# VH-VL binders against Coenzyme F420H(2) oxidase (fprA), part 1

Every score and structure here is a prediction.

Target 1, 148 residues: Coenzyme F420H(2) oxidase (fprA), of Methanobrevibacter arboriphilus (b1a7s3r263to410)
Amino acid sequence: VTIVYDTMHYSTQKMAHEIAEGIMAEGYDVEMFFLHEDERSEIVKSILDSKAIAIGAPTINDEPYPSIGDLMYYLKGLRFERTGIKRKAVTFGSMGGKGGTPASLGKDLGEYGFDVVDTCEVYYVPDEEENKACFKLGQKLVEEAKKI
Structure headers, positions and changes below count from the first letter of each chain, unless a header shows other numbers; Kabat numbers aren't used for antibody chains.
F is the ipSAE of ESMFold2-Fast. E and O are both the ipSAE of ESMFold2, at different seeds. Each is the mean of both directions, binder to target and target to binder. V2 is 0.75 times the mean of E and O plus 0.25 times the DockQ between their complexes.
Where letters were taken out, [cut] stands.
The coordinates of atoms that the task and the answers printed are left out; those that the model quotes come from them. Centres of patches stay.

## First folded at step 1 (VH-VL)

Design C10
Fold by ESMFold2 at other seeds, look of step 5:
Structure C10 (fold): chain C 148 residues (1-148), chain A 120 residues (1-120), chain B 112 residues (1-112)
Amino acid sequence: as target 1 above (148 residues)
Amino acid sequence: QVQLVQSGAEVKKPGASVKVSCKASGYTFTHYYIHWVRQAPGQGLEWMGRINPSSGSTKYAPRLQDRVTMTRDTSTSTVYMELSSLRSEDTAVYYCARVSYYGSGSFDYWGQGTTVTVSS
Amino acid sequence: DVVMTQSPLSLPVTLGQPASISCKSSQSLVYSDGNTYLNWFQQRPGQSPRRLIYKVSNRDSGVPDRFSGSGSGTDFTLKISRVEAEDVGVYYCMQGTHFPYTFGQGTRLEIK
């Protein structure tokens, strides 16, 4: 499973870690990428090798971060429907205003050929219940990916 | 307790290679990037590169990229830095460091350092 | 490469008095996500560096309140309100916004 995230604060990274813990609790490996540190070519290679992905970004001034947009544009061009595999996806993120980034990313991924199984969005920093929800999201992603 | 424990001091001749290990404990190894930073005697700090331990993906300082290789072993929670074609100016203390929740350059934990001496 | 310039490079301070270290970058350190990845590290004699401040002004856990960071863009400052004997060492600023990541030259803090 491939997790890609962008972050304004530690909250999106914290969510990514909880999702990863949920995936690993099910016995699966995770490759995690922080968009600011990792090359797009490595990220795309990991996505192409995966049955399931999680994509996260915070919202800045109620808009998605530009760097995640570059990745999404590239994914659009890959036409995942051509691969014959309907990959599973989740989206996640933190917000300081209205939010909506996870839903917007999920809509785009659906158009790109992914089966978006759920989303998770928190205000500022995830609390205990929200951490549990992210962990469960990782488990759910694996459950859905096994059905492929 | 997050700990980064590095391998012991090395003495090398010019043209040789050195491989320094950094064993991580007290956290989920694959969740945090490991960077390498070196410090020549009496001098400041120089960033060498980093590894994403979940994927094995690496990024190196351009001036070192032809000579440095970073790898990891997830089963032992260990990263390795290998520097080849050693020169006298590579004499330094080599540190591994973990990147915190806030990303780039925010090294919250450092190894104890490994002295590499290139002589003769 | 982004050049990080610290001043002063040597800072003798009387015990109990304030100290201030300047760090200037050759480029803005504001990243596209709105964060400024400017960090401060302390290296005591014979020890590994340790983080003091991350993202300009956030004090690491266990760092005394007498340490504070400030600044924006290209101009940053580390302040110690009341220098203590344990503060002796070299202080480095470091930027993580632009590849490759770079450090300042270091400021050696000494008690007079």
Scores: ipSAE 0.348, ipTM 0.790, lowest interface PAE 3.8, mean pLDDT 85
Fold by ESMFold2, look of step 5:
Structure C10 (fold): chain C 148 residues (1-148), chain A 120 residues (1-120), chain B 112 residues (1-112)
Amino acid sequence: as target 1 above (148 residues)
Amino acid sequence: QVQLVQSGAEVKKPGASVKVSCKASGYTFTHYYIHWVRQAPGQGLEWMGRINPSSGSTKYAPRLQDRVTMTRDTSTSTVYMELSSLRSEDTAVYYCARVSYYGSGSFDYWGQGTTVTVSS
Amino acid sequence: DVVMTQSPLSLPVTLGQPASISCKSSQSLVYSDGNTYLNWFQQRPGQSPRRLIYKVSNRDSGVPDRFSGSGSGTDFTLKISRVEAEDVGVYYCMQGTHFPYTFGQGTRLEIK
C-alpha cells in the first residue's frame, strides 16, 4: 500500500501516519511518500505496484496544493481502468475553511480508475477521535483491497 | 523514548570504505525519513543525504553521490550509510537524524554520532 | 547550493545579557508550499546537535522561552533574551528548502 501526502502543518502527516498504522495492524507493508522529500517517479512506481493507495493534501485558502495537483494530473494520464485491476483508494486531509479537498480528490481518483472506498477530513488538527477514524480508514482500505 | 543508536567508532585507511549503522526505536521506523550529517573535527555540519525507510528511496548530496550509499532493514529498524574511497578529509563524526513532523531538515532526534578516522 | 552565512562566528556574552545570531541565505527559503524551512540547532560541548527552532520561529518543546527565532526570505535571527550558563555551545542555522540541504558555519556562544 502506498501513501502519498503533502502538508503545510503537521496535520496531514499525522493523518497519514494513523492510516499507515491501521494498514500495518492488518499485517501489510506501507510505503509512505512526502511530496517535498520524494521524487515523483518513485511515487508513481510505488502506486503502479500497489493494489491500494491513500492520497492526502491540506486545503490552503480553499485551493489544493500545487504538488498534489501535479501528481493527480499524472495519475489521470495512466488510465488505471485499462490495467484490469481497479485499485482501491482513500483520500484524506485537513482544512482551514470550507474543506472538501478529500472529497474532490476522491472524485478525481474515481474518474482515473480507482475504487475510492472512503475519505477522512479534519478541521485543522486531528483530535483523538479523528486519529482513531484515520486508523480505521487504513483498516478499511486493506479490507477492500483484499477483495481484489 | 525515541532513540537512534549508532555503531561504534571506526579507523580506516585511505581508499577503504566504512559502513555506519543507525538503529531506531521508540517510534514507527517507516514513518520518518533518516538523514545523515557529518562534522569534521573542529568544523561545522555537512548534510550527506537521506533515505525514506518505507520505500528505501535515497537522495544524496551531489558532492558525495558517487561515494555514498544508504540502505535500510525494516525488520531491524536500522539504517546504514556506506562511504567508499575514503580520504583523510572524510575524518569526521557521522550522525543520523530523524526528520520531524515539521518538514525538511527539521531534525528532532539525533544519533550519538560515530567517529570515523581515516589515516594511513 | 544555498550558502548559509552566520554572524558572528564567535559570540562572547555576559550572563544575563541578550544575544543575537544572524543567519543569511543566498536564496529565498520560502518553499512552494508557502513554508520557510529554516531551522536552528544547538550543539553543547561534547554532545550531538539538538533542535531549538523549526520553520523560522517555532520553538521545540522543552526549549526555554528565552529563545526566539524570526526573519523571512533570506534574513533570519536567533535571539536569546537572557543568556544563561547552560547556553554555552555552537548554534547552527540550517535550510531545508533547497536541495542539497545546507548549514551555516556555526556561532560559538561563550560566557565572558
Scores: ipSAE 0.305, ipTM 0.778, lowest interface PAE 4.6, mean pLDDT 85
Fold by ESMFold2 at other seeds, look of step 15:
Structure C10 (fold): chain C 148 residues (1-148), chain A 120 residues (1-120), chain B 112 residues (1-112)
Amino acid sequence: as target 1 above (148 residues)
Amino acid sequence: QVQLVQSGAEVKKPGASVKVSCKASGYTFTHYYIHWVRQAPGQGLEWMGRINPSSGSTKYAPRLQDRVTMTRDTSTSTVYMELSSLRSEDTAVYYCARVSYYGSGSFDYWGQGTTVTVSS
Amino acid sequence: DVVMTQSPLSLPVTLGQPASISCKSSQSLVYSDGNTYLNWFQQRPGQSPRRLIYKVSNRDSGVPDRFSGSGSGTDFTLKISRVEAEDVGVYYCMQGTHFPYTFGQGTRLEIK
């Protein structure tokens, strides 16, 4: 499973870690990528080799955080819908207003050929229940991915 | 109780190689990048490169690109830095450091350092 | 490579007095995501470096309030409002915006 995220703050990183813990609890390895540190080509290679992905970014002023946009534009160009394989996906993120980034990313991924099975969005910083929900989201992603 | 424990001091001759280990504990190994930084005697800090332990992906400082290799073993939560074709200028203390995912160069935990001495 | 220039290189200071260290980069450190990846580290004698400040002004956990960071673009400052004896050591700025990551040459803080 491939997890890609960007963040201005701890919140999205915390969510990514909890999702990864849920995946690893099911016995699967995770490749995690932070957009500042990792090359886009390596991220895309990991996505192409994966049956499941998780993509996260925070919402800024009710708009998607723009740093993830280059990756999404690149994924659009790859035309995953033509591969005949419907990879599973989840989206996640934090918000400071009314949010919407996970839903927007999910809609885009669906158009690119992914089966978006769930989303997870929190206000500012995830609380204990929201951390558990992210953990379960990782478990759910694995369960859905096993179907392919 | 995050810890990065490095292997012991090395004395090498020019032209040899050295492989320094950095064993991580107290956190999920694959969640955090590991960087290597060295410090020659009486000198400042020099960034050498980093490894993404979840993927094994690496990036190296261009000055060292041809001589440095970083690897990791997820089963032992250990990263390795190997420097080949050693020269006297490679005499330094070598540190591994952990980076938080949202802060490039934001090293929150450091190993104790490994002294590598290169002399004839 | 981005050159990080610190001044002064040697900073003798009287206990209880403020200290200020300048760090200038040869290029803007503002990354495409809007963040500025400028960090400050302290290295006490005989010890590994320790993170003080990340992203210009964010103090790391356990770092005393007397440390503060500021600046933008290419000009950055680390301030110690009241120097204490345990502050002796070398201070480094470091940029993580541009590959390869680079450090300033260090500022040695000494008590007079």
Scores: ipSAE 0.371, ipTM 0.787, lowest interface PAE 3.4, mean pLDDT 84
Fold by ESMFold2, look of step 2:
Structure C10 (fold): chain C 148 residues (1-148), chain A 120 residues (1-120), chain B 112 residues (1-112)
Amino acid sequence: as target 1 above (148 residues)
Amino acid sequence: QVQLVQSGAEVKKPGASVKVSCKASGYTFTHYYIHWVRQAPGQGLEWMGRINPSSGSTKYAPRLQDRVTMTRDTSTSTVYMELSSLRSEDTAVYYCARVSYYGSGSFDYWGQGTTVTVSS
Amino acid sequence: DVVMTQSPLSLPVTLGQPASISCKSSQSLVYSDGNTYLNWFQQRPGQSPRRLIYKVSNRDSGVPDRFSGSGSGTDFTLKISRVEAEDVGVYYCMQGTHFPYTFGQGTRLEIK
């Protein structure tokens, strides 16, 4: 499973870690990518080798964080809807205002050929209950991916 | 408790290679990038590169990129830094460091350092 | 490469007096996410570096409140309001905004 997130912000990175813990609790490997640190080509290669992905970004000024957009545009061009496999996806993020980035990313991934099974969005910093929800989101992603 | 434990001191001749290990404990190894920083005697700190332990992906300082290799072993929670074609200028203390939640270069835990001496 | 220039490089100071260390970068350290990845590290004699300040002004846990960071863009300052004997060591600024990451030359703080 491939997790990609676009933030130096504590909240979204903490959510990514909790999702990863949920996946690993089910006995599966995770490759995590941080857009500031990792090259897009490495991320796309990991996604192509995966049955399941998780994509996260914070909402800044009530808009999606711009750098994740480059990845999403690349995924659009790969035409995943034309493969014989409908990969599973989740989206996640933190917000300080309006929110809606996970839902927007999920809609786009659905158009690109992914089966978006759920989303998770938190206000500012995830609390203990929201951390548990992210953990369960990772477990759910694996459960859905096993159906492929 | 988070801890990074590095391998012991090494003495090498010019032209040889050295491989330094950094064993992580007290946290989920694959969640945090590991960087390497070195310090020549009486000198400042120099960033060498980093590894993404979940994927094995690496990024190296351009001045060192043709001589440095970083790897990891997720089963032992260990990263390795190998520097080849050693020169006297490579004599330094080599540190591994973990990047915190608070962004690039925010090294919250450091290894104890490994002294590498290159002499003829 | 972004050049990080510290001044002074040597800082003898009297116990109980303030100390100030300047760090200047050759280009802006403001990243596209709005954060400024300017960090300060302390290296006590014979020890590994430790984090003091991250993102310009945020003190790490366990760092005394006599330490403060400030600045923006290309000009940054670390201040110690009342120097104590345990503060002896070398202080480094470091930028994590631009690849490759770079450190200042270090400022050696000594008690007179």
Scores: ipSAE 0.341, ipTM 0.792, lowest interface PAE 4.0, mean pLDDT 85

## First folded at step 4 (VH-VL)

Design Q6
Fold by ESMFold2, look of step 7:
Structure Q6 (fold): chain C 148 residues (1-148), chain A 118 residues (1-118), chain B 112 residues (1-112)
Amino acid sequence: as target 1 above (148 residues)
Amino acid sequence: QVQLVQSGAEVKKPGASVKVSCKASGYTFTHYYIHWVRQAPGQGLEWMGRINPSSGSTKYAPRLQDRVTMTRDTSTSTVYMELSSLRSEDTAVYYCARFGYYGSFDYWGQGTTVTVSS
Amino acid sequence: DVVMTQSPLSLPVTLGQPASISCKSSQSLVYSDGNTYLNWFQQRPGQSPRRLIYKVSNRDSGVPDRFSGSGSGTDFTLKISRVEAEDVGVYYCMQGTHFPYTFGQGTRLEIK
């Protein structure tokens, strides 16, 4: 499972870690990528090798960060909808206003050929219950991916 | 508690290689990048590179790219930094550091002194 | 490589008085995500570096509030409002916006 995230305040990183813990609790390995540090080609390679992905970014002024947009544009060009497998996906992120980045990313991934299982968005910093929800989201992603 | 524990001091001849280990504990190893920074005696800090422990992906400072290799062993939660073709100017304390929350180094190893002498 | 220039390189200070350290970069440190990855580290003699400030002005946990960071673009400042004996050491700025990451040459803070 491949997790890719970008973050403004660390909240999205915290959510990514909780999702990863949920996946690992089910016995599966996770490759995690932070867009500031990792090369796009390595991220895309990991996604191509995965049956399940999680993509996260914060929302600022109701718009996603440019770095996520560049990745999403590249994924669009790969035309995943033409493969024989409909990969599972979740989207996640934090918000400071109206939000909506996880839902928008989910719609885009659906158009690119992914089966978007769920989305998770928190206001600024996840509380204890929101951390548990992210953990369960990771478990749900694995459960759905096993059905392939 | 988060800890980064490095291997012990090394004395090497010019032309040899050194491999320094950094064992992580107290957190999920694959969640955080590990960077390496060195400090020559009486000098400042120099960033050497980093490794993504979940994928094994690396990125090195261009000045060292020909001589440095970073690897990890997820089963032991350990990263390794190997520097080859050692020169006297490679004499330094080598630190591993965790790339933590807020996009900066939040925990550092204790340092490993590498001395290169004839 | 981005050059990080600190001033002064040696900073003798009387206990209880303020101290100020300048750090200038050869390029803007504003990254495409809008963040400025300028960090400050403290290194006491014989110890590993310790993070003080991240992203220009944010104090790390456990760092006394007498430490503050400020600046933008290419000009940055670390201030200590009231120097204490425990503040002796070398202070480094570091940029994480441009590859490869680079440090300033360090500022040695000493008590007069």
Scores: ipSAE 0.364, ipTM 0.802, lowest interface PAE 3.9, mean pLDDT 85
Fold by ESMFold2 at other seeds, look of step 7:
Structure Q6 (fold): chain C 148 residues (1-148), chain A 118 residues (1-118), chain B 112 residues (1-112)
Amino acid sequence: as target 1 above (148 residues)
Amino acid sequence: QVQLVQSGAEVKKPGASVKVSCKASGYTFTHYYIHWVRQAPGQGLEWMGRINPSSGSTKYAPRLQDRVTMTRDTSTSTVYMELSSLRSEDTAVYYCARFGYYGSFDYWGQGTTVTVSS
Amino acid sequence: DVVMTQSPLSLPVTLGQPASISCKSSQSLVYSDGNTYLNWFQQRPGQSPRRLIYKVSNRDSGVPDRFSGSGSGTDFTLKISRVEAEDVGVYYCMQGTHFPYTFGQGTRLEIK
């Protein structure tokens, strides 16, 4: 499973870590990518080798961060919708206003050929219950990926 | 709680290689990038590169990329940095550092002194 | 590479007096996400570096409140409101916005 997140901010990174813990609790490997540090080509290679992905970004001005948008544009060009495999996906993020980035990313991934299983959005910083929800989201992603 | 423990000091001849280890504990190893920074005697800090422990992906400072290799072993939670074709100017203390939540180094290893002399 | 220039490079200070260290970058440190990844580290004699300040002005946990960071764009400052004996060491600014990451030359703070 491939987790990609955008921002050095602790809210989205903390959510990514909790999702990863949920995946690993089910006995599966996770490759994690932080867009500031990792190159797009390495991320895309990991996604191509994965049955499931998690993509996260915070909401700013009701738009995804530019770097995650660049990745999404690249994924659009790869035409995943034409494979015989409908990879599983979740989206996640934090918000400080209107929100909606996870839903927007999920819509785009669906159009690109992914089966978006769930989304998760928190206000500012995840509390303990929201951390548990992220953990469960990771478990759910694995459960869905096993159906492929 | 979080600890990065590095291997011991090394003395090398010019032209040799050195491999320094950095063992992580107290956290999930694959969640955080590990960077390497060195410090020549009486001088400042120089960033060398980093490794993504979950994927093994690396990125190196351009001036060192021909000579540096970073690897990891997830079963032992250990990162390795190898510097080849050593020169006297490579004499330094080498640090591993965890790339933390706020986009900078929140924990550092104790440092490994590498001395390159004839 | 982004050049980080610290001033002064040597800073003798009387105990209990304020200290100020400047750091200037050759390029804006504002990243595409709107954050500025300017950090300050302290290295006490014989020790590894320690993070003091991240993202310009945020104090790391366990760092005394006499330390503060400020600045924007290319011009940044670390201040110590009242220097104590334990503050002796070398202070580095570092930018994490542009590859490769780079440090300032360091400012050696010493008492008297």
Scores: ipSAE 0.366, ipTM 0.806, lowest interface PAE 3.9, mean pLDDT 86

Design R5
Fold by ESMFold2 at other seeds, look of step 5:
Parts: structure tokens; sequence; C-alpha cells
Structure R5 (fold): chain C 148 residues (1-148), chain A 117 residues (1-117), chain B 112 residues (1-112)
């Protein structure tokens, strides 16, 4: 499973870690990528080799920054609906205002050929209950991916 | 209880290689990038490169690209840095550091590598 | 490579007085995600570096509130409101926006 995130704060990093722990608790490997640190080509290669992905970005004025947009544009061009595998996906992020970035990313991924099974959005920093929800989201992603 | 424990000091001759280990504990190894930074005696800090432990992907400082190799072993939570074709200017303390919150939150104790004729 | 220039390189200071360290970069440190990856580190004699400030102004855990960071773009400042004896050491700024990551040359803070 491939987790990709972009963050304005520690919050999205914390959510990504909790999702990864949920996946690992089910006995599956996770490759994690922080867009600032990793090259797009390595991220896309990991996604192509995965049956499930998680993509996260914070919501700031309801507009994603160029780095996440660049990745999403590239995924659009790959025409995943034609690969014969409808990969599972979740989206996640933190918000400081209106929110909606996880839902927007999920809609885009659906158009690109992914089966978006859920989203997770928290206000500012995830509390203990929200950390549990992210953990369970990871477990749910694996459960859905097993149906492929 | 996050710890990065590095291998012991090394004395090498010019032209040799050195391989320094960095063992991580107290956290999920694959969640955090590991970077290497060195410090020549009485001098500042120089970034050498980093490894993504989940994928094994690396990126190296261009000045060192031809001589440095970083690897990891997820079963032992250990990162390795190997520097080849050693020169006297490579005499330094070599640090591994964990990347979190856009910078290095935990550092290893350092490994002194001395290159002398 | 992005050049990070610190000023002053040597900073003798009287106990209890404020101190200020400047760090200037040869390029903007604002990344395409909107973050500015500028960090400050302290290295006490005989020790590994310790992170003080990340993303310009955020104090790391356990860092006293007498330390503060500010700045934007290419100009950054670390301030110590009241210098204490334990603040002796070398202070480095570092940029993580552009590869390769680069450090300033260091500012040695000493009690005079």
Amino acid sequence: as target 1 above (148 residues)
Amino acid sequence: QVQLVQSGAEVKKPGASVKVSCKASGYTFTHYYIHWVRQAPGQGLEWMGRINPSSGSTKYAPRLQDRVTMTRDTSTSTVYMELSSLRSEDTAVYYCARYYGSGFDYWGQGTTVTVSS
Amino acid sequence: DVVMTQSPLSLPVTLGQPASISCKSSQSLVYSDGNTYLNWFQQRPGQSPRRLIYKVSNRDSGVPDRFSGSGSGTDFTLKISRVEAEDVGVYYCMQGTHFPYTFGQGTRLEIK
C-alpha cells in the first residue's frame, strides 16, 4: 500500500502515520512518500505496483498547493480505468476553515479510475478519537483491497 | 525513547572505504526519513544525503554522489552509509538524523572517521 | 546550491542580555507547498546538534520560550531574549527547501 501526503502542519503527517499503522496491523507493507522529499516518478511507480493508496493534503482556503496538483494531474493522464484493476483509495487531511480537500481529491481519484472507499478530515490536529479513526481507515482500506 | 545509535569510530587510510551504521529504535522505522550530515574538525555541518526507509529511495549531495551509498535493512531498523575512495578531507564526525516536522528532530551520537596516511 | 550566510560568526554576549543571529539565503526558501523550510540548530560543546526552531518560527519540544525565530523569503532571524549560561555553543541555520540541503557557517555564542 502506498501513502502519499503533503502537509502544511504536523497534522497530516500524524494522520498518515496512523493510517499506516492500521495497514501494518493487518500485516501489509506500506511505502510512504512525502511530496517535498520524494520524486514523482518513484511515487507513481509505487502506486502502479499497489492495489490500494492513501492520498492526503491539508485544506487551506480550499485550494491545493502546486505539488499535490502536479501529482494529481499526472495520475489523470495514466487512465487507470484501462488497467483492468480498480485500485482502492482513501483521502485524508486536516482543515482550519471550510474543509473539503479530502472530498475533492476523492472525486478526482474516482474520475481517474480509483474506487474511493472513504475519507478522513480533522479540524487542525487530530485528537485521540480522530487518531483511532485514521487507524481504522487504514484497516478498512486493506479490507476493501482484499476484495480485488 | 527515540534513539539513533551509530557504529564506533574508524581510522582509515586514503583510498579505503568506510561503512557507518545507524540503528533506530523507539519508533516505526519506515515512517521517517534518515539523513546523513558530517562535520569536519572545527568546521560547520555538511548535508550528505538521505534515504526513505520505506522504499529504499536515496538522494545524495552532488559533491558526494560518485562516492556515497546509503542502504537500509528494515528487519533490523538500520541505515548504512558507505563512503568510498576516502581522502584526508573526509576526516569528520558523521551523524545520522531523523527527519520530522521539516527538519532533524533526533540525531545519532556521531561516528568519528579519521583518514590519515 | 543555496548559500546560507550567517551574521555574526562570533557573538560574545553578556548574561541576561538579548542576542540576535541573522541568516540570509541566496534564494527564496518558500517551497511549492507554501512552507518555508528554514530551521535553527544549537550545538553545545561536545554534543550532537539539537533542533531549536523549524519552519521559521516553530519551537521544538523542550526549547525555552526565550528562543524565537522570524523572517520570510530570504531573511531570517533567531533571537534569544535573555541569554543564559547554558546557551553557549554554535548556532546553525539550515534550509530544506532546495536540494541539496545547506547550512549556514555557524555563529559561536560565548559569554563575555
Scores: ipSAE 0.337, ipTM 0.791, lowest interface PAE 4.4, mean pLDDT 85
Fold by ESMFold2, look of step 5:
Structure R5 (fold): chain C 148 residues (1-148), chain A 117 residues (1-117), chain B 112 residues (1-112)
Amino acid sequence: as target 1 above (148 residues)
Amino acid sequence: QVQLVQSGAEVKKPGASVKVSCKASGYTFTHYYIHWVRQAPGQGLEWMGRINPSSGSTKYAPRLQDRVTMTRDTSTSTVYMELSSLRSEDTAVYYCARYYGSGFDYWGQGTTVTVSS
Amino acid sequence: DVVMTQSPLSLPVTLGQPASISCKSSQSLVYSDGNTYLNWFQQRPGQSPRRLIYKVSNRDSGVPDRFSGSGSGTDFTLKISRVEAEDVGVYYCMQGTHFPYTFGQGTRLEIK
């Protein structure tokens, strides 16, 4: 499973870690990528080898998401809908104002050929209950990926 | 609770290689990038590169890229930095550091590498 | 490479007085995600570096509130409101916005 995230604050990174813990608790390996640190080519290679992905970014009202947008544009061009098997996906993020980035990313992934199983959005930083929800989201992603 | 423990001091001759280990504990090893930074005697800090332990992917400072290799072993939660074709200028303390939040939140104790004839 | 220039390089300060360290970068440190990846580190004699400040102004856990960071773009400042004896050491700024990551030359803080 491939997790890719961007962050305005470390909140989205915390969510990515909890999702990864949920996946690993089910006995599956995770490759994690922070867009600031990792090259797009390595991220795309990991996604191509995965049955399931999680993509996260913070919500910024009416602002473009350059790093995430670049990745999403690249994924659009790969036309995953042509593969005959829909990869599973979740989206996640934190917000500091008007929300909606996880839903927007999910819509885009659906158009690109992914089966978007769920989304998760929190306000600023996740509390303990929201951390547990992210953990369970990772478990759910694996459960759905096994149905392929 | 988070701890980065590095291998011991080394003395090497010019032209040799050195491999320094950095064992992580107290956190999920694959969630955090490990960077390497060195400090020559009486000098400042120099970033050498980093490894993503979940994927094994690496990125190196251009000045060192021909001589440095970073690897990891997820089963032992250990990263390795190997520097080849050693020169006297490579005499330094070598640190591993965990990347979180936008910078290095935990540092290893340092490994002194001395290159002399 | 982005050049990080610290000033002063040597900073003798009277105990209890404020101290200020400047760090200037040769390029803007604002990344495309809106973050400014400018960090400050303290290295006490004989020890590993310790992070004080991340993303310009955020104090790391366990860092006393007498330390503060400020600045934007290319100009950054670390301030110590009241210098204590334990603050002796070398202070480094670092940028993580541009590859490769680079450090300032260091500022040695000493008590007069």
Scores: ipSAE 0.357, ipTM 0.801, lowest interface PAE 4.2, mean pLDDT 86

